# Designs tried in a protein design chat: VHH binders against Imidazoleglycerol-phosphate dehydratase (hisB). Part 5

Target 1, 187 residues: Imidazoleglycerol-phosphate dehydratase (hisB), of Pyrobaculum calidifontis (a3msg0)
Amino acid sequence: MSYRRETRETLVVVELVPGAVAQVETPIPFLTHMVETFLFYAGLGGRVYAEEKRRLDDGHHVIEDVAIALGRALDQLIGDRSAVARYGWAAVPMDDAFALAAVDLGGRPYWVVKAKLPNVAIGGYPLPMFPHWVRSLASEARATIHIYARGRDPHHKVEAAHKALGLALRAAVSPASGVQSTKGVLK

## First folded at step 16 (VHH)

Design j7 (from n2 with S56D)
Fold by OpenDDE, look of step 16:
Structure j7 (fold): chain B 187 residues (1-187), chain A 123 residues (1-123)
Amino acid sequence: as target 1 above (187 residues)
Amino acid sequence: EVKLVESGGGLVQPGGSLRLSCAASGFTFDYYEMSWYRQTPGKQRDLVADITSGGDTKYGDSVKGRFTISRDNTKNTVYLQMNSLKPEDTAVYYCATREYEWTGDTYEVYDYWGQGTQVTVSS
């Protein structure tokens, strides 16, 4: 599955396939690493390419647009949501940090990120953008995402969260028999 | 658990100097902005100085040119060098750091404080 998003600010290309190792390239090193991490633990390969056409901010647009593109690509990749487990969750420790992520692919976008973080950039990634990234991903993937992260090291918190989110998504997209809804239908 | 422990306060004559220290633990110090505040009884705490993780500093107007904030990441310690002290500098000085929890367009702030150290400037 391939998705291309181009605006005045960014160009993002996402190609997702199950099973392989994703090739990720963005102008923000920490973003690249986080997307690699997320996709790896989600069991997704392919290609993620992002470039910044106009540098107007501290990476806000490229981060957000990558999340948007990933979300849309994921939505397309999932396809019929009546054939998947729908729900997934994972808890991941990373040294001092601990993260819990839960995903519902029920078709309703919603997000919760509980993580206390300093207002600093790591590898060019402003940490305030982490919740925004999750929000954008959840919205475009039409998924409910909950992330809880704690610890001493903000790098470890955010990375653990991406690992947990990947694993949660992997579980959520697993094949299942029957519609996972008491209503008998999903969006 | 975040812990901040101030030291170095005391009694000093006007024009004298003091150096405050704040030992930090319970978080990865290198990533965090550190601040010094001061408070007198019955009044609000006022920002004295701030230093970012990158080393950029900011000072309250009343202390500019007299106080210097610095940090040693190898010791997880932030310092406040106070020179040319005045009676009006008398206060309890607090070390602080801050975390944020962003919720999209809004955020919550979490401040962490030490127990404070008394600075008294008097002839």
Scores: ipSAE 0.860, ipTM 0.924, lowest interface PAE 0.4, mean pLDDT 95
Fold by OpenDDE, look of step 17:
Structure j7 (fold): chain B 187 residues (1-187), chain A 123 residues (1-123)
Amino acid sequence: as target 1 above (187 residues)
Amino acid sequence: EVKLVESGGGLVQPGGSLRLSCAASGFTFDYYEMSWYRQTPGKQRDLVADITSGGDTKYGDSVKGRFTISRDNTKNTVYLQMNSLKPEDTAVYYCATREYEWTGDTYEVYDYWGQGTQVTVSS
C-alpha cells in the first residue's frame, strides 16, 4: 500500500509492506529512528520518505505530516476491519523507562498520551510533538491509541512508547475469525 | 523520583558572595532546564535565573550582572553564583525543574522543587 502526500510545506511518501524491512528517510534524525522503531515492531516494512519543501518551524510540519501519511497508509492497509483482531496492547521496558500502549482499530479516532517530558529537542525532534504525532496517527488511522510512559530518561520513554505502539498495532492487525464487535459491525 | 537538594545558603554581609548548589537526581539531568527561584514570607516566588539544557541563561532583572547560573551535567548539579549581594536578596532560594504533558493543543505542567536554602544578607 502506497500513499503520497504533498503540500506546500512537505512531501511524504509512505509504502507499507507487511513483513518487509522499512526504509525510512526524514529530515529529523530522531523522527526517522522513531518511525523505524514503530514500523519494525509493528511488523511493517516498506518505505517512508519525507522532505521539507518549506521549513517554517522546528520540524512541526514534517512530524505531523509523517504521522498523517502513516495513518492514512495504515488505514488503507488494514482495509476490512472486520477481519482483524481489532485490539492490541503491549508493555515495553527500556532501561529505566516503561511504556504501555493499547490500540483499538474500531474506526473511532481517539488518543491518550501520558508521558511527562522536558521541553527539549532530541535529535531534532521537539518532544512536545510526540503527543501530537500520536494524535495525528490515531486520527488518520481511525484508531484509538493509548500510550503511557514513565521513567527517568525522556529518550527512553519516547522510544519505549514507539516500541509498545508498534507491538500493539501488530497484535491489533492480526487476522481474526470474526467481527470483534458485539454489534456485529465495525466502521 | 525527582529529587532536588539545595545547599550553600547562609548569612553574608552586603557586598559579599555566596554560591548555591542544587544536586539533582531521579531524572536525566542533561535534558532538563534548571531554574533558581527565591521567595520571601508572604510574597510570591520569583524567578532568579534559568538555564536550558543547551546552556542558554536567563536572569531576573534585579540580579542581572550579579548572579550567574551554571550547570555541570557530569555532577547533575546546577549552581547559582551570587556576587555583590544586597539585603534585598534575602530569601529562601529554591532549585526547580519542570516536566510537561502535551496534548498538542494544551499541556499540563509538573513542577519539581527542592526544600530551599535560606540566604540572608545583613550587616
Scores: ipSAE 0.844, ipTM 0.918, lowest interface PAE 0.4, mean pLDDT 95
Fold by ESMFold2, look of step 17:
Structure j7 (fold): chain B 187 residues (1-187), chain A 123 residues (1-123)
Amino acid sequence: as target 1 above (187 residues)
Amino acid sequence: EVKLVESGGGLVQPGGSLRLSCAASGFTFDYYEMSWYRQTPGKQRDLVADITSGGDTKYGDSVKGRFTISRDNTKNTVYLQMNSLKPEDTAVYYCATREYEWTGDTYEVYDYWGQGTQVTVSS
């Protein structure tokens, strides 16, 4: 389950393999760590490769383009949404930080990130881009994603959020039968 | 819970010096920009000085060259060294920090303030 995205600013290649180990390489160390974390807790591996052809905006394009490519690959991987549980959620603590994530794979893209963060970059990753990453993932995966995170340490808050999102997605894609909607249809 | 506690205010003669301190707790201090603001009765709070996580500083025009903001990340403390004080510097001085909640192209701002410390410059 693979996807290639190339723009004037970036190249991103994603190959998703359920149950495998993820090999993630990006030019932004914190992004690499967060994508590895997300995929690990989602039970997904394979390859995520990203490079910057031009660094024009402190990594904004590559962060967003990785989310877009992952979302497209996830949409392809999930396939028939009548065969999955549809909803998943998780709560993850990290020291004093706490994150909740909830995912609905019903096909309507939407996103909410409630996390109070400083305006700072961690490991080359401007924290304002974290909600944009979630937005792009939700849009391309055709999913509704809610994330709530609290705590004293912004690194732990964002990391706990990625763990929670991975676990929530893992639960949402778990096997089930029949359309999981009281309307008998999704979307 | 974010907590900011100012100290070091008081009465000082024109031309004198005073050093304000702000002890911070309840957040990982190193990641946060820190600021000093001041307020006189009936006016809005004015930025006095700002210091980023990386140590870059910015000053209000009326205090540039006379005031110095600094931070000690090992003590979770922000300082304001005030030299060449003038009667117009009389105000309540507040230590502040900020968080943001981004909602796409826009954001909400959450300001955190100390209780303030009075600085009075008078002969």
Scores: ipSAE 0.711, ipTM 0.863, lowest interface PAE 0.9, mean pLDDT 91
Fold by OpenDDE, fold request of step 20:
Structure j7 (fold): chain B 187 residues (1-187), chain A 123 residues (1-123)
Amino acid sequence: as target 1 above (187 residues)
Amino acid sequence: EVKLVESGGGLVQPGGSLRLSCAASGFTFDYYEMSWYRQTPGKQRDLVADITSGGDTKYGDSVKGRFTISRDNTKNTVYLQMNSLKPEDTAVYYCATREYEWTGDTYEVYDYWGQGTQVTVSS
């Protein structure tokens, strides 16, 4: 599935292909690597391209717009949610860091990120944007996302979180028989 | 766990100098902003100096031109060079760092402190 988003500030193109290798290009190196990591562990490949048409901030717009585009592309890719597991979770260690992620593809957007982080940029990525990235992704993917991360190294915490999130999503989109709801329907 | 240990405090005469050190452990020092605060009994703790991970500094008005904050990432240590000390600089000096937890449009702040080191400026 493919999604294109263009605003005055950014251009983002997302093409997701299950089982393929991801080609990711953004103006923020750490964002590029985090998206690569997320997609890899989600079992998704294809193309993610983002550029800044206007530099109005320290990368907030491109980070948010990439999350939005990814979320919408995921929503399209998932499509009818009556034949997926719906729920997925994963716990990932990365040296000193540990992250737990859980996903519900039930159609209700919601997010929780519990991670203590310094107010600093890593590879051009302002760490305050990490929860915002998750929020945008959850909203546009119409998913509930919980992430808990701890450790000494903020790089490891954030990266472990992306690994866990990818694995959780991979599990959530796995095939299942019947609507995974006691109500018999999903939003 | 985050640990901050101050050293270098003591008694000095007005006009003298001291150099405080703060040894940090339990977190990846290079990513963190480091600060010095000071406090006297019964009063609030005031910011003395701050240094970002990138090396940008800021100072309290009362210490500008006299104090210098610096950091050595190879030693996980932040320093406070205090020159031209005055009696009013007498206080317990604390080393600190901070983490944030962003939730929505707000955030929670988590401050970490050392045990403090006494600085006394007196004739």
Scores: ipSAE 0.879, ipTM 0.935, lowest interface PAE 0.4, mean pLDDT 95
Fold by ESMFold2, fold request of step 20:
Structure j7 (fold): chain B 187 residues (1-187), chain A 123 residues (1-123)
Amino acid sequence: as target 1 above (187 residues)
Amino acid sequence: EVKLVESGGGLVQPGGSLRLSCAASGFTFDYYEMSWYRQTPGKQRDLVADITSGGDTKYGDSVKGRFTISRDNTKNTVYLQMNSLKPEDTAVYYCATREYEWTGDTYEVYDYWGQGTQVTVSS
């Protein structure tokens, strides 16, 4: 599935293809790496392209807009959710770091990120934007996402979190029959 | 476990100099802002100096021009060079760093402190 988002500050194009190789191009190297990582572990490929028309906030708009576009493309790819497992989770270590992600595709957007991080940019990516990225993804994908990450190295913590989120999403979208709700409907 | 160990405190005459050191461990030092604070009995801790991961510095008004904060990322160490010391600089000096945990449009701050080192400026 595909989605295009264009504003005065950014252009983002997302095409999602299950089982394909992801081609990711953004103006922020760490964002590119994190999106590649997320998609790889989610079992998704296709294309993610983002460019900045102007930079006003040190990459805040492009990071958020990529999450929005990915979330909308994911929502479309998943469809009415009557044939998926709904819940998925994963725990991923990376050297000293450990991340846990849990995803509920039930349709209620919510997000929680529990990761203590310094206020620094890595590869052009201001780390405070990582929780905002998760928020925007959860909102647009109509999903509840919880992430916990601990460790000594903030790069490893954020990267492990993207791996965990990808794996959790992969599990949540795996095939299942019938709506996975005791009420017979999702919110 | 975040661990900060200050050293270099002592007794010095007014107008003298001291250099404080803070050895850090338990986190990847290069990514973290580091700070020096000081505290006199009965008062809150005051910011003395701050240095970002990229080396940008800021100073409290009462020490600007006299104190210099620096860092050596290869040694995981932060320094405070204290020149032109005055009796009012007498305090326990603490090395600190912090982390943030965003919970929406707000965040929680987690401060990590060393044990402190006494600086006494006497006549």
Scores: ipSAE 0.669, ipTM 0.867, lowest interface PAE 1.3, mean pLDDT 91
Fold by ESMFold2, fold request of step 20:
Structure j7 (fold): chain B 187 residues (1-187), chain A 123 residues (1-123)
Amino acid sequence: as target 1 above (187 residues)
Amino acid sequence: EVKLVESGGGLVQPGGSLRLSCAASGFTFDYYEMSWYRQTPGKQRDLVADITSGGDTKYGDSVKGRFTISRDNTKNTVYLQMNSLKPEDTAVYYCATREYEWTGDTYEVYDYWGQGTQVTVSS
C-alpha cells in the first residue's frame, strides 16, 4: 500500500509491504531510526521517504507528516477489520527502560502516552514530538494506542516504545475471523 | 529513582564566595536541564540559575553577574559558583531537574529536588 503526502512544508511517500525490508529516509536521524524500528517489529517493509521543503519548526512538520502518512497507509493495508485480531500488545525492555504498548484497531482513534521525558532533542528529534507522532498515527490509522514507558534513559525509553508499538500492531493485525466485538460491530 | 545531593553550603562573610555542587544519579544526566533554586523561610522557591543539556544558561535578576552555573556531564554534577555574596543571598539552595509528560498540546511538569544546602551570609 502506498500513500503520498505533499504540503507547503514537506513531502512524504510511504509504501508498505508486509514481510519486506523497510527503506527509510528522513531528514531527522532519530526519526529514521524510530520508523525503521517500528516497521521492523510490525513485520512491515517497503519505503518511507520524507523531505523538508523548508525547516520552520525544529522538524515538527516532518515528524507529524510521517505519522500521518504511515497511519493512512496502515488503514489502507489493514482494510476490512473483521479479518484481524483487533487487539495487540507487547512489553519490551531495553537495558533500564521498559515500554508497554497496546493497540485496538476497532476504528475509534485515541492515544495515551505516559512517558516522563526531558525537554531535549535526540538526533534532531525534539522529544515533545514523540506523543504528537503517536497521536497522528492513531488518528490516521483509526486506532486506539496506549504507550507506557519507564526508565532512566530517554533514548532507550522512546526506542523501546517504538519496538513495543511495532509488536503490538503486528499482533493486532494478525489474521482472525468474525468481528472482534461483543456488539458484533466495530465503532 | 532520581537523586540529587547538594553540598558546599555554609557560613560566609558578605563579599565572599562559595561553590555549591549537586551530584545527580538515577537518570542519564546528559539529557537533562539542571537548575538551582533558593528558598527563604515563608517564601516560595525562586529560580537562581538554569543550565540546559546543551550548556545554555539563565539567571535570576538578583544574581546575574555574581553567580555562575556550570555542569560536568562526566561527573553527573552541576555547580553554582557564588561570588560577591550578600546577606540577601541567605537561603536554602536546592538542586533541581524536571521531566515532562506531553498530552498533546499541553503537558504536566514533574519537578525533582534535592534536600537543599544552607547558605548563610552574615558579618
Scores: ipSAE 0.678, ipTM 0.865, lowest interface PAE 1.2, mean pLDDT 91

Design j7 (from n2 with S56D)
Fold by OpenDDE, fold request of step 20:
Structure j7 (fold): chain B 187 residues (1-187), chain A 123 residues (1-123)
Amino acid sequence: as target 1 above (187 residues)
Amino acid sequence: EVKLVESGGGLVQPGGSLRLSCAASGFTFDYYEMSWYRQTPGKQRDLVADITSGGDTKYGDSVKGRFTISRDNTKNTVYLQMNSLKPEDTAVYYCATREYEWTGDTYEVYDYWGQGTQVTVSS
């Protein structure tokens, strides 16, 4: 599944291939690493490419646009939600950090990110953008995403969260028979 | 758990100097902005100095040119060099750091404080 998003500020191309290896390229090193991590643990490969046409901020747009594009690609991949487990969760430790992620692919976008972080950038990634990234991803993937992360090292917190999110998503997209809803339908 | 422990306070004459230290633990110090505040009885706690993770500094107007904040990431310690001390600098000095929890366009702030160290400037 592929999605292309182009604005005045950014160009993002996402192609997701289950079971493949992901090639990720963005102008923000930590973003690249986080997306690689996320996709890896999600069992999703393919290509994620992002470039900034114009950077007027601290990377806000490219981060959000990458999340948006990923969300759209995921939404396409998931389809009508008639053959996936729908729910997934994972808990991941990373040294001092611990992250819990839960995903509902039920078609309703919602997000919760509980992570105390310093107001600093890591590898060019402003940490305040982490919740925004999750929000955008959840919105465009039409998924509910909960992330809870704690620890001492903000790098570890965020990375653990991406690992957990990937694993949660992997579980959520696992094959299942029939629509996983008591209503018999999902959005 | 975040822990901040101040030291170096004491009694000094006007014009004297003190060097405060704040030993930090329980978080990856390098990523965090560190601050010094001071408070006198019955008054609000005021920012004295701030230093970002990148080393950028900011000072309260009353201490500019006299106080210097610095950090040693290898020791997880933030310092406040206090020169040309004045009686009005008398206060309990606190070191602090902050975390944020962003929720959309808003955020919650979590401040962490040390126990404080008394600085008394008196002839």
Scores: ipSAE 0.878, ipTM 0.935, lowest interface PAE 0.4, mean pLDDT 95
Fold by ESMFold2, fold request of step 20:
Structure j7 (fold): chain B 187 residues (1-187), chain A 123 residues (1-123)
Amino acid sequence: as target 1 above (187 residues)
Amino acid sequence: EVKLVESGGGLVQPGGSLRLSCAASGFTFDYYEMSWYRQTPGKQRDLVADITSGGDTKYGDSVKGRFTISRDNTKNTVYLQMNSLKPEDTAVYYCATREYEWTGDTYEVYDYWGQGTQVTVSS
């Protein structure tokens, strides 16, 4: 499944292929690495391509637009959600860091990121954008996402969080039958 | 556990100099902004100097040109070189760093403080 988003500021192309290897190209090295990590642990490959037409906000538009495009591509890939487990979670250590992610594909977008981080950029990626990336992904994928991360190293915390989110999403999209709701409908 | 330990304070005559040090542990120092604050009894802590992870500095107006903040990432240490000291500089000096928890367009700030080191400027 593929999705193309083009604005005056950015171009983003996403093609998701379950079980394939992801080729990720963005102008922000840390974003590239985090998206590769997320997709790898989600069991998804294909292509993610992003370019900046204008760098106006220290990468904020690119980071946000990649999350939007991924979320929309994921929503399309998952479909009507009657064939998925709905809930998924994972806990991932990375040296000193520990991250927990939980995903509900019930259709209500919401996000919680509990991670204390310094105000710094890593590999061109301003860390304040990490929660915004999660928010945009949750919104466009129509998912509730909770992330908790602790540790001494902010790079490890954010990377562990992406690993955990990937694994949680993989579990949430696992095959199942019937609507996974005691109300008989998702909303 | 974030731990900040100041040292180098003491009694000094007006016009003198001191160098404060702050040893940091419990976090990856290179990523964090570091600051010096000072406080006199009964008053709030005032920013003295700030240094970003990349080495950019800012100073309070009353100390510009007299104080210099620096960092040594290999020793996880931030310094405050204090020259031309005045009685008004008498205070407890605190090393600080902070973390943020962003929740959309707003955030919570979490400040971490050392125990403080007394600087007394008197004749």
Scores: ipSAE 0.705, ipTM 0.873, lowest interface PAE 1.1, mean pLDDT 91

## First folded at step 17 (VHH; from j7 with T103H)

Design z2
Fold by ESMFold2, look of step 18:
Structure z2 (fold): chain B 187 residues (1-187), chain A 123 residues (1-123)
Amino acid sequence: as target 1 above (187 residues)
Amino acid sequence: EVKLVESGGGLVQPGGSLRLSCAASGFTFDYYEMSWYRQTPGKQRDLVADITSGGDTKYGDSVKGRFTISRDNTKNTVYLQMNSLKPEDTAVYYCATREYEWHGDTYEVYDYWGQGTQVTVSS
């Protein structure tokens, strides 16, 4: 499934292929690494391409637009959600860091990120944008996402969080029978 | 976890110099903005100097040109060189760093403080 988002500031192209290897190219090295990590652990590949037409805000637009495009592609890939497990979670250590992610694909968008981080950019990626990236992904994927991360190294915390989110999503999209709701409908 | 330990305070005459050090542990120092604050009895803590992860500095108006903040990432240490000291500089000096937890367009701030070191400039 593919999605193209073009604005005056950015171009983003996403193609998601379950079980494939992801080819990711963005103008922000840390974003490239985080998206590669997320997709790898989600069991998704294909292509993610992003470019900046104009650098207006230290990469804020491109980080958010990649999350939007990924979320829209995920929503389309998952479909009506009758055949998925709906919930998924994972806990991932990375040296000093530990991250926990939980995903509900029930259709209600919501996000919570509990990660204490310095106000710094890593590899061109302003860390305040990490919770915004999660928000945009959750909104466009119509998912509830909770992330907790702890540790002394902010790079490892954010990376472990992307690993955990990928694994949680992989579990949530795994095959299951019938709508996973006591109400018989998702909402 | 986060631990900040100041040293180098003491008694000094007006016009003198003093160098404060702050040893940091419990976090990957290189990524963190570091600050010095000072507090006189009965008043709020005031920003003295700030240094970003990348080495950019800023100073409170009352200390510009007299104080210099620096950092040594290989030693996980931040310094405050204080020159041309005045009696008004008498205070407890605190080393500090911050973390943030962002919730969309809002955030919570988590301040981490050292124990403080007394600087006294005699009359």
Scores: ipSAE 0.728, ipTM 0.879, lowest interface PAE 0.9, mean pLDDT 91
Fold by OpenDDE, look of step 18:
Structure z2 (fold): chain B 187 residues (1-187), chain A 123 residues (1-123)
Amino acid sequence: as target 1 above (187 residues)
Amino acid sequence: EVKLVESGGGLVQPGGSLRLSCAASGFTFDYYEMSWYRQTPGKQRDLVADITSGGDTKYGDSVKGRFTISRDNTKNTVYLQMNSLKPEDTAVYYCATREYEWHGDTYEVYDYWGQGTQVTVSS
């Protein structure tokens, strides 16, 4: 599935291919790495390209727009939510850091990010944007995402979270028989 | 566990100097901003100085030009050089660092403090 988002500020193209290798290019090195990590552990490949047409901020828009585009692409990929496990979770350690992620592909957007972080940028990525990224992803993917991360090193916390999220998503999109709802329907 | 340990406080005459140190552990120091606060009994704790991970500094108005905050990432230590001390600088000085938990455009603040070190400026 492919999604293109272009504004005055950014151009983002996302093409997701299950089982493929991901090619990710963004103007923010750490964002690139995080998206690569996320997609890798999600078992998703394809192409993610982001261009900042206007540098008006500290990367806020490109980060959000990448998340939005990824979310839309994921939503398209997941489809009507039939025949998927719906739920997925993973816990990932990374040295001092520990992250837990849980995903519900039930069609309702919601997000929780519990991670104490310093107000600093890593590789051009303002850490305050991490929760925003998750929010945007969850909203556009119409998914509930919970992330809990702790540790000493903020780099490790955020990266562990992306690994966990990827793995959780991978589980959530795994094949299942029938609609995974006691109501028999999903949004 | 985040741990901050201040040292270097003491008694000094007006016009004198002191250098405070704060040894930090339990977090990756070079990613974090560090701050010095001071507090007198019965009063609120006030920001004295802070330094970002990048080395940018900010000072309280009352200490500008007299105090200098610096950091040594190789030693996980933040310093406060206090010159031209005045009696009104008498306080317990605390080292601190801060974490944030963002929720959209809002955030919760989590401050970590040392035990404090007493600075007394008196003739």
Scores: ipSAE 0.719, ipTM 0.875, lowest interface PAE 0.5, mean pLDDT 94

